# VHH binders against Type II restriction enzyme HgiCI (hgiCIR): the designs that were tried, part 24

Target 1, 345 residues: Type II restriction enzyme HgiCI (hgiCIR), of Herpetosiphon aurantiacus (Herpetosiphon giganteus) (p25258)
Amino acid sequence: MNYQRSFEDLEFNAIKWWPQELSATVAEASVLPILISSQDLFISILKLSGTHPEQIFDVINAAQISANLFLKHLVVLADYGGEMIKRLGKEFQEIFPRMDSTLEYYMNYTFKGEQYTYIFKKLPIKGLDNSKLAIDGKAIIEIKPLSDLYRDMIMILLYGSTTEQFNLAGLEKCEIGTILGKNEIIYTYITQKYLYVSRITNGANTNSLGQIAQTYVCDILSKYLPNDYSVTRNGKILLSDLNSQDSTKTSFDILVEFADKKVGIEVSFQVTTNSTIERKAGQARDRQNRMHAHYYWIAYVIDGAGNFERSGAVRAICRYSDCTVAYSESEIAVLAAFIQEKFNA
Key: E = the ipSAE of ESMFold2; O = the ipSAE of OpenDDE; V2 = 0.75 times the mean of E and O plus 0.25 times the DockQ between their complexes.

## First folded at step 11 (VHH; framework vhh_3k1k_2)

Design u03 (at its last look DockQ between E and O 0.46; V2 from the best seeds 0.00; counts 0 for: pae E 7.5 > 2)
Fold by OpenDDE, look of step 11:
Structure u03 (fold): chain B 345 residues (1-345), chain A 121 residues (1-121)
Amino acid sequence: as target 1 above (345 residues)
Amino acid sequence: QVQLVESGGALVQPGGSLRLSCAASGFTFSSYWMRWYRQAPGKEREWVAAISSSGGSYTYEDSVKGRFTISRDDARNTVYLQMNSLKPEDTAVYYCAAERWGLSSYYTDYWGQGTQVTVSS
């Protein structure tokens, strides 16, 4: 079996777009850069919203931030995930009381030590979830006006912890409203929580898509390879420097090992043009040479329409790869076959 | 010309009900918080109820909670105070006020002339 594929051969087997099964995960990952880029604005809005309990709405409108994006920030900050939102929706009528006269649902909450009542304008609704709120995946990029639904949700996220129902549907986490007007605390509060989110998410930036891609390939490889093979993400191999007597640890997206045999695998899936593939291409020859010097092999999983738009880089990778496959399960199976062939030789 | 005109004040028996209205004109009603105040003889003016510009949020003084209901109709530029289970202690001149909230402070821009509410057996 010919494992060294030309650009044309590789492209022919390429899927070029994210598999449907990963689309949701990828979409979620794409939210992170948007949150990061709008974080300062979000913080500013909070800082300006401390005089009355609904000032946040005026500031949101003035700042011209999308309502769903603002809500997403609140949700993330409160660690109020999609499951909680669903639960809130399902249990809404059990959580919040109803006015006898108007049959409207309402929430008693506290702002700056004073008790208020908020009358819900849109809630309850059927099917409340991230999708309905347009705070998931690609929907986050959609511009949404400050509707009654968003107002209702924002009020809950701000003041839920101050309600008598705080122990229901995770409302105890909804405490952001309690820090409004306290600018010194807002910064610390957000920084701490966002650091936590950032730790979760910074690992998920461009690196997150990469990680998603790596994980996918790793999982499939593990499925097709013998159980006694070691398959690890972000593995390192000690390789001698061709230009020095020094050995350096070289990292690979995936490392497959059995006994004294090793295959380093680089994974790149880019739907849009990225400079990362150019870097990998520039390093490909040296990496292959170093691996070969140790009687190891190097393989590439390359896919995505953006990568194939950079034909020069992909061609270079193909040239300096022992095995190059696309991102489909069948293609990864070919890579598995390559590995087994090499390890059993 | 800015005007706030209260109406609905009357003499009622203890346990009775009364609905006050405040009609606003001459300003952007929907942009203001509306608040009801009352002043009893020999006492200081005190706030009774407030409603946000959006009508979404409202607050009450503790002594009137559960008995009084504030509402607003922006189409009619009117704020209401439904008063139930009235007590002699509720006897006062009731005033309507329009409030504006700034970034750091709030102020009452406009006051009504007041309407007399008397609760007596």
Scores: ipSAE 0.617, ipTM 0.868, lowest interface PAE 0.5, mean pLDDT 89
Fold by ESMFold2, look of step 11:
Structure u03 (fold): chain B 345 residues (1-345), chain A 121 residues (1-121)
Amino acid sequence: as target 1 above (345 residues)
Amino acid sequence: QVQLVESGGALVQPGGSLRLSCAASGFTFSSYWMRWYRQAPGKEREWVAAISSSGGSYTYEDSVKGRFTISRDDARNTVYLQMNSLKPEDTAVYYCAAERWGLSSYYTDYWGQGTQVTVSS
């Protein structure tokens, strides 16, 4: 079991969650899913925040939602994009009045028929944009506390349409404060304007986490393998079908080749459990036999907390593989060592 | 043991000024909206001014706007009401209240005992 790990050894070496250095790339590939998965929480916060104009901050803290993620929901719902945010920052002092005595800027706004004054604590700032707010795709997974800047921005997005300057910098779009606590209206408003149903559209053309996982493995293998080895994603080889005597193109997630030697590699990283690993397990014995008939080898890279919940499937893969590793650089280096041993023999 | 203790009520001439204080203890002051209410003889208690838990938002009843200023000092757990240009109709018992949001309800948790403000005619 030098390269052929037991289930227990494989799980012991598993990282189970995405590596830190890959976290931003994973977030970019899954921005829409994280917005969709947090949408019900966002809606609940709006429903619970209708008593006082700053109640929403208490609800945000109680919900333990990251401030940048909450702000991103508001930006999307209001259709108040990054160019409008930049314009808000550029024109801030022309939009909002300043108190002569304190030099603080303020916003007069309306909540439930009553006039309020909000004193900005952080704005204006130079170069206000999506990056400073950490609401672009690279930064959405960062955990941000409810800082003074986020409080200022949230107040503008909620109540900007109720100010006398509503016609400046797109503030007429900043109306979400008018629906807080109004359950019937919130359902209609959000389902008409928000991206909840866009999952159907994105499912057709969204980059998959599987391709990100494959690219990571390829990059690490290329670090440890000689440059004259060919490492390809979604590689195909012609294999005999042992049951039918026909030959068919057989696909692997990664194919490593040198001269007439080949290793086919299957990659699975699943944080949540699903049936994908069951399919790979059901094919494992036959695929290994077909590879061995040509003096080729088969290996698996298996990780993610969800895969290990399918222990029967993972045990079957370990049994019918030449090398099984988890998803870390040190583990992929073991796979590279296996490949070099077989190719140099 | 929660307490709200108002002070600063006095007899004052029309046009004069007073500053009311409300000292809070026994709860997390920075988590609460603070409000001033007043009750004149023979009338129902009415809202006067409010300040958010962050201190970032405030509002006033129309008849006191421009004359009264609410503020808070979280380091001293105290809310203030600066009352200027006092009028006989401002005569009332002034009450401090603390209000907090809950997940299932919004509620006024605590009331003070009141302090008497009298503006002589």
Scores: ipSAE 0.018, ipTM 0.567, lowest interface PAE 7.5, mean pLDDT 80
ESMFold2 (binder alone), look of step 11: mean pLDDT 83; pTM 0.844

Design u04 (from t06 with S53G; at its last look DockQ between E and O 0.01; V2 from the best seeds 0.00; counts 0 for: pae E 19.0 > 2, unsure alone 64.99 < 65, placed apart)
Fold by OpenDDE, look of step 11:
Structure u04 (fold): chain B 345 residues (1-345), chain A 122 residues (1-122)
Amino acid sequence: as target 1 above (345 residues)
Amino acid sequence: QVQLVESGGALVQPGGSLRLSCAASGFTFSSYWMRWYRQAPGKEREWVAAISGSGGSYTYEDSVKGRFTISRDDARNTVYLQMNSLKPEDTAVYYCAAERWGLYSSGTYDYWGQGTQVTVSS
């Protein structure tokens, strides 16, 4: 089997887009950079919204932040996940009372020690979820105006904890309204919670997509490789420098080991163009030489429409790779076959 | 010119009902919180009811809860106070006030009406 594929051969077997099974995960990961980039604006809005319970709407409009993005910030900050949102939607009529006169749903909430009543304008609705609110995946990039639905949701996320129904549908988590305008507390509150979320999501940065890609490849490799092979993410190999007597630990996205044999695997899946593949291409020759000097092998899993748009880089990688495969399960199986062949030789 | 004009004040018997109106002009009505205040003889002015610019949120003083209803009609630039089950203690001059969020921090209202007299007496 020919493991050294040309650019054309590789592209022929490439999927170029994220597999359906990973699409949701990738979409979620893509939200994180947007949240990070808009975090300061979000914080500013909270700081300016502490005078009256609906001031936040005026500030949102003035700040020109997308309503769904703002809501996403609240949801993340409150740790009010998609399941809770669904539950809120399903149980809405049981949670909140109705006005006898108008049959409108309402909630009694507290702001700065004063009790208010909020009349819902859009809720309840059928099928309330992240998708409906456009706070899921790619939908977050869509610009949404401050509609009645968003207003309703924002009010719940801000003041739910102050309602009599706080013990229902996770409303106890909805307490952000209690810190509005409290500048000294908001920063600490947000940083602590966002740090927590970021720890959870730190895997979702561009590095997160990379991790997702690596994990997928690792899982598939583990499926096809013997159980006694070691498959590890972010493995390091001590390699001698070709230009110095010094040895340096070289990192690989995936490291497969058996006995004294090793295969370092670099994984790159990118739908959009970036400079990462260029960097890998620039290092490919040296990495291969160093691996070969130790009688190790180097392989690449390369896919994504963005990567293939950078044909020069991909060609370079193909040239300086012992095995180059695309991102499909069948292609990763080819990589597994390569590894087994080398390890059994 | 900004104007708030209260109307509807009258003499009513205990248990009676009255609807106050406040017509606003000269400013963006929908952007303001509207409040009703009252001042009884020899007492300090106190807030009675409030409604948000959107009409989504409202609040009442405890003594009027369940009896008074605040509402607004943005098409008419008018805020209303429906007063039911009136008591002699509700006797006061009732004032309409408009407040925008940018000035809330000062504790001052942007605009005030001249007031309308409500008297509850047997």
Scores: ipSAE 0.599, ipTM 0.854, lowest interface PAE 0.5, mean pLDDT 89
Fold by ESMFold2, look of step 11:
Structure u04 (fold): chain B 345 residues (1-345), chain A 122 residues (1-122)
Amino acid sequence: as target 1 above (345 residues)
Amino acid sequence: QVQLVESGGALVQPGGSLRLSCAASGFTFSSYWMRWYRQAPGKEREWVAAISGSGGSYTYEDSVKGRFTISRDDARNTVYLQMNSLKPEDTAVYYCAAERWGLYSSGTYDYWGQGTQVTVSS
């Protein structure tokens, strides 16, 4: 079987985006991949919604974006997190005025220099939080229609900064309505806000998406390989330096062993571009030479839309590898076949 | 293939001015935050200034505020650092860097230039 793939063949077999069966796990680790993959659609909705302050609801429905995902975009961009949402819910009746005649709550807001009144359809409710809005963790992948609750929340997140109550419950952050239809500034605004929010939300509780990718590969390899093969994450091998008697422990994302035979595997799944694939490409020739000197093999699992933007790096990896596969079960089964072929020779 | 090429470094008297340029190629320039760093002999590399992909947001390290100005020209794929009121402590190799933030970013910059020498002789 042809294990040394060209860049074009590898990309043809690529899935480019996280497998659907991992969507919940990826969303628990970070919402950013789902936001990035839907960002162009979100931007388009903002660009098409500049004629009337509630036009955005017709555009959301036409775009068929899930209401909770759209709301999550607004929450992230406004930096209006779960504690602010809880506070909004607890203080709603103190924040927003009520009509004397109907006892309905309302919001006076501004759109393109004109004042409007929005009458809340569902709010206030008890226990407003991220869970009720399905914007927390794996709930984000659930498909939610544009309900009255979502309409109320979207109106607040769009226009809260234009109300007299702007200085309450963080509403000054709710300014996205002011840029609707302003094509020339929407891209800049979104880019600035996503970069700042991404920097702030990277923290101690963030799971490594790299570890999720490694675990998926390990699980599939264990499914297709004999039980007496050892499959370990972050395995280390003592490899000799070419010009010295010293040995250095060399780390691989996954190490497969049987008796005196070893395959080191590097895994990279990246939906956005970064330096990781360049580092792996720079190491590929030396790592292959050192593995071959010990009669071991090296393989790569490479996928993700971002990685394929680095064609030079991926071509170098393909050239200096014994097996290169994409990130799907069928592709990882090809890697398992390669390993079995080498271990049984 | 990506390249960042700094230029404009020179020997200058204290109180003088220099304008550094960083010409970029091989990527969509407007998608990247651009930064200037410097490294004085025997010291760690330190951050100097940064500018957003649109040029609408920028920030400076405290010791250069009011003296240095970062700017970008997307038509020429070039980032500039205008350095005024130069001091001997500004002597360093100046590097530009390009970063595209993503889920897998560790804060490591995607691309670095080779640097341009600025010397402020007292």
Scores: ipSAE 0.000, ipTM 0.110, lowest interface PAE 19.0, mean pLDDT 81
ESMFold2 (binder alone), look of step 11: mean pLDDT 79; pTM 0.798

Design u05 (from t06 with T59Y; at its last look DockQ between E and O 0.01; V2 from the best seeds 0.00; counts 0 for: pae E 19.9 > 2, placed apart)
Fold by ESMFold2, look of step 11:
Structure u05 (fold): chain B 345 residues (1-345), chain A 122 residues (1-122)
Amino acid sequence: as target 1 above (345 residues)
Amino acid sequence: QVQLVESGGALVQPGGSLRLSCAASGFTFSSYWMRWYRQAPGKEREWVAAISSSGGSYYYEDSVKGRFTISRDDARNTVYLQMNSLKPEDTAVYYCAAERWGLYSSGTYDYWGQGTQVTVSS
């Protein structure tokens, strides 16, 4: 079989986004992938919500987006993080006025030049934080209905900057309500902002996401390979430097061994673009040559929407790889078949 | 012109503490996220911590969580990294960086400092 794939063949077989069975594990490491994969839906909701200040709740329900995921989008866009949410909860009664007649707390805000009053339905509560809102870690994938608490939080994040209390508890950042229904502004601003957040957050969590990617591949390889084969994460091989007698330990994301035969495997799954795939591409020819000099093989598991935006790098990897597969069980089974073919030769 | 100037790097014993600072000039500091990176000898530069433009969101690399604290003082245009329980593995040149929110379709603009050396050794 021809294991040296073209870019087009690899992309055709790519899943582009993390497999659903890994959703909880990926969310524990970073919320960014689920935010990026849901951003078009979020943008659509903002575009359709420009006629009345609370219209957005009907649109959220019709779109069937989970309330906590929608709120997380607002939290990220407003730069209104967990410390600000805790402060909002602790200082709520000092920030927002109470109606003398009903003793309910309220927020006077502006939408398209008109003044409105929103009466809080659930706030204040004791211990307001990200955990109660289910917007951190694996909780982000839980399906949450549009409760009174979520309605209150969404109203604050949309319109807080238009209130008389804008200078308290960071409410000046809560301005998304001012762009509702402004289609060209919404799309450009949000997609560029997620590009910026992705570069910050991916840098922070690339080790964790890389470990998740490696573990998935290792587990599937162990399922399809004979038990005699050694499958090791972060394996090292002593390889000779070209044109010298010196040797260096060379690390691979996964090392598969049987007897004196070895396959080194590099794994890259990136939903956002960064320079990591460019580095792997620049090293691909030299790494293949050094492996072949010892009668070893090199393979790559490459997927993720961000990686395929770097087509030149992926083409170079395909060119200088003995086997290149995408990131699914059926594709990793092809890698297992390649390994068995080379080890049985 | 944009300048980022790190200071506070020193030689310390394992378990010790240091506070790094990064003084910024030539841009609207309150509009930028601030980040710390480090580079050990012979290694690639790696991310350490980030703080949002408002100071309301902050993030840490897993190996420094609970030990390092990032903060900012917008009145002094300065970002800080408080480093506690230092280990030999924390030995590196530490850099600060600034990134702007939401720039249009083109490369995101990054500003970098010159770095300050932190050495953790007996």
Scores: ipSAE 0.000, ipTM 0.124, lowest interface PAE 19.9, mean pLDDT 81
Fold by OpenDDE, look of step 11:
Structure u05 (fold): chain B 345 residues (1-345), chain A 122 residues (1-122)
Amino acid sequence: as target 1 above (345 residues)
Amino acid sequence: QVQLVESGGALVQPGGSLRLSCAASGFTFSSYWMRWYRQAPGKEREWVAAISSSGGSYYYEDSVKGRFTISRDDARNTVYLQMNSLKPEDTAVYYCAAERWGLYSSGTYDYWGQGTQVTVSS
């Protein structure tokens, strides 16, 4: 078997999207860590948005936060669930009035004791829901610009409670705008209503997408490898530095060991493009050389549409890998075969 | 002086009908949206129905859809609420309100009536 695959060979066997069996897990794992990691930024945006009722849009743009992510924060904070969003969409025309002259829908709301009118730019639309807004588990990872739809939704979530329609479609929950400009209470308000999970606590309880990917590969490898092989997640090998007399512990996503033989495995599944695969690619040559110097082997499990969009990085990995496979069970079985072949040689 | 005066409130049996009226004065009635609100004992005031200044657009709370009809007579400066198939849950003080879209200062944005009592009971 040819274990050193080209980019084309690898892509041919790639699934590029999360397996169906992991979709739910991935969705759950992706939302919470993202919200937690962006919580401080979210709070900062609120603190900077207290001068004018629509100032928040400028701040969002300046902060470069994804519009759907920001909206997700509002939705979660307001406890404005998917069913409520659907209801809002369905009943929108019965909730908000229209201007006689332009037929545009508008919202009268209060900000700091003054009355304002917001003219909706996109709403109403058909099929308003979490998916349409890209705030569901899978879509939250997608970067979305601040479109007219997001502006409309953000305004509703901020000021709905101050409207005459506050008793409709759960708009009484939409009161976040009332705390803008009150920086002294924003943090307390959020921590009371929003699950403030410290980064430290979350690290222990939430599986990152990377961990999910590793676990999946590890489980399948364990299925196909002999029981006397050691399969360990986040294993470390002491490797000598080729440029110094120093030895460093090098981490691998998965470490397979038997007797004095070792295979380090790097796992990367990314639907969206990020810098992680580039980093791995940049380190690939050195890592392979160091492993080879100790008569060890290095393998990669690479998949995800985002990774394959980084063709240069993936090609580099393929070049400096002893075995490169995609993320399917059959492909991981190929990796298992590689390991067994090397260990039995 | 701006005035909104509601009338027509009464005691009716379930399934009955009632027509409320709100007479407006002291402002350009035809330029304003008109709305009906209601407040039941121990509950917050809730939005019931709205009609645009031109009378071309109607809006209803979900619970009253198909049963209530809002209309206006600009010649008489009056807005109406026809209430059919009345339920005990419709028992409340009903208020008429006038609104004009735009940017307004607090306190001058809406005009309110004093309300009229509607009681639905067997």
Scores: ipSAE 0.009, ipTM 0.206, lowest interface PAE 10.9, mean pLDDT 86
ESMFold2 (binder alone), look of step 11: mean pLDDT 81; pTM 0.822

Design u06 (from t06 with G56S; at its last look DockQ between E and O 0.35; V2 from the best seeds 0.00; counts 0 for: pae E 7.6 > 2)
Fold by OpenDDE, look of step 11:
Structure u06 (fold): chain B 345 residues (1-345), chain A 122 residues (1-122)
Amino acid sequence: as target 1 above (345 residues)
Amino acid sequence: QVQLVESGGALVQPGGSLRLSCAASGFTFSSYWMRWYRQAPGKEREWVAAISSSGSSYTYEDSVKGRFTISRDDARNTVYLQMNSLKPEDTAVYYCAAERWGLYSSGTYDYWGQGTQVTVSS
């Protein structure tokens, strides 16, 4: 088998887009950067919305933030997950009362010590979930106007904790409205909670896509490699510096080891153009040389339309790789074969 | 010229009903929070009911809860106060007030009506 593939050979076997099985995961991961980038705007909106219970809608409109994005911020901040949203939808008629005269559902809530009644305009609806609200995956990038549905949801997320029904469908978590107008605590409140979310998600930041890619490759490799091979993510190998007598620990996205043999694997899947592949390309020659000096091997899993747009970088990687494969199971199997061949030699 | 004109005030017996209207002109009615106030003789003016610009949120003073209903018709630039089960204690001049609901709201009422007299007496 030809393990040293040309750019053309690699591209021929490339999938260029995320596998369908990972699409949802990738989409979810992609939401984080959007939330982070719009966080300041979100905070600003909250700070400006403390005078009246529905002032937030005017501020949202003025800020020109997408309604679904704003709602996503609230959901994340309140830790009001998709399951809770579904539950809210399913149990809505049991949670909230109806007016006898109009049969409209309503919510009694408190804002700044005063009790209000909110008449729902769209809820209840069938099939309320993240998808319906366009707050999941790729849908978050879609611009959504401030519809009645979003208004209803936003009101619940802001004031649910102040309702008599606070103990139902996790509404006790919906307390963001209680901090409106308290600018001195909003930042702290948000940062603390977001930090918590970010801790959960920091593993899912820009590094999240990379991690997803690595995990996928690792899992497939583990499937095809013997059980006695060690397959680890983010492995490090002590390699001598070619220019110094010093040894440095070199990190690999995946490290496969058996006995005294090692294969370092770099994984890159990028649908959009970025500088990461260029960096990897710039380091490829040196990394290969250092690995070879220790009688180790280096392999690359390269895919994604964005990476292939950087033909120079990919060519460089191909040139300075012992095995280069695309991001399909069949291709990763080829990598597994390469590893086994080297380890059994 | 901005105007708020209250109407519907009358003499009614205890237990009776009355509907007040406040017609607005000279400003963007749909953008304003509307509130009803009342002032009884020798007492301070007190708020009675309020409705948001969207009409989605409203609030009542405790003493009128369950008896009074505030509503608005933006097409007619009018806010209403349906008063049921009226009590002598409800006797007052009722005023309509408009406050901008949104980014520019200062928490102060921008406009007031002249009031309409409601008298509940046997």
Scores: ipSAE 0.769, ipTM 0.911, lowest interface PAE 0.4, mean pLDDT 89
Fold by ESMFold2, look of step 11:
Structure u06 (fold): chain B 345 residues (1-345), chain A 122 residues (1-122)
Amino acid sequence: as target 1 above (345 residues)
Amino acid sequence: QVQLVESGGALVQPGGSLRLSCAASGFTFSSYWMRWYRQAPGKEREWVAAISSSGSSYTYEDSVKGRFTISRDDARNTVYLQMNSLKPEDTAVYYCAAERWGLYSSGTYDYWGQGTQVTVSS
């Protein structure tokens, strides 16, 4: 097997998105990866929903998208966070008028220049929050049907900015309904919005996702490697500094050791924007040379849709790596085979 | 197969009222938006009113707002148009229509009735 892969071979074997078995763990650390992985479906639903104002519900029902996940997309795009949702619930009866004859609340909204009246089916409710909507943490992966509550919330998040009450409870932010069916701008608007949000929020959560990625690789390596091999996260090796006479402790995401043999492993799984892959690429040649000077090896586990947008960086890593694999179990088994081949030779 | 049958059209004096009905069969009525259109002699067909599949949203063309009311009865697979304060310019053949959009834009389904004549004498 050729362990020095091209960019094209690595990408061909890539899974690009977090494995399903990690979806709950990833969602607890950040919901943004799940939103990004479902982004194309969300965009498609918006593109198909431009004919009448409730068409989107027919498209949601025809598509296999959970209602809470769809709502979370709107919440994130409108910057309509949990405190705004609580405020909407607390102030609902002050915001929206009620029909005297039926006691039902309603919303007058506009779609493509025409005014409509929407009658709420479930709202108001006591204690409206993210938990009741199942849009936070691991709850986002629960399958929720398009209930009356979700219909009401989606109508508000789509059309709130077009109501007479737009200046109350953050409704001015609820504008996605105005772009339904406008295919030429939807893709750019949504992807730019998610890239911007990703840069702001992922900075706060990158360490947690990195640790999840490293743990997954360690667990799989431990399954395929002999029990007497040492597999450690954030291992350090004393290596000669090629620019000075002194040695420095050099850190690797994962260090595999047996006797005096070592493989240093770098791990990067990034579905969103980050600069980590550029740093690893810039270090790759020097780190390989320093490892080889001590008769050690260096390997990389590289995956994630965001990393493959940085093709120059990934090509450099492949060139200056003894083994490069993607993030699937079968790919990490190839890394385990490489390690055993080098340790037994 | 699929049928939409309008009824209730008549000759009426200005200021009068009529209630149009459109009975549907051969499709899942509750999954469709229902619309009323009208066409006067020598003119293009124009929309009049619409009601969502759930009955939760409705809208009217400006010239009929406050005079016409659209409603639906899913148990009877019927959509209604209550027309009050009728004017000579309301004279037209009135059609009901049903529409639903699929996963892609080219997969839309529209069903039309044959129409019912409403005449408002001047």
Scores: ipSAE 0.012, ipTM 0.516, lowest interface PAE 7.6, mean pLDDT 84
ESMFold2 (binder alone), look of step 11: mean pLDDT 80; pTM 0.802

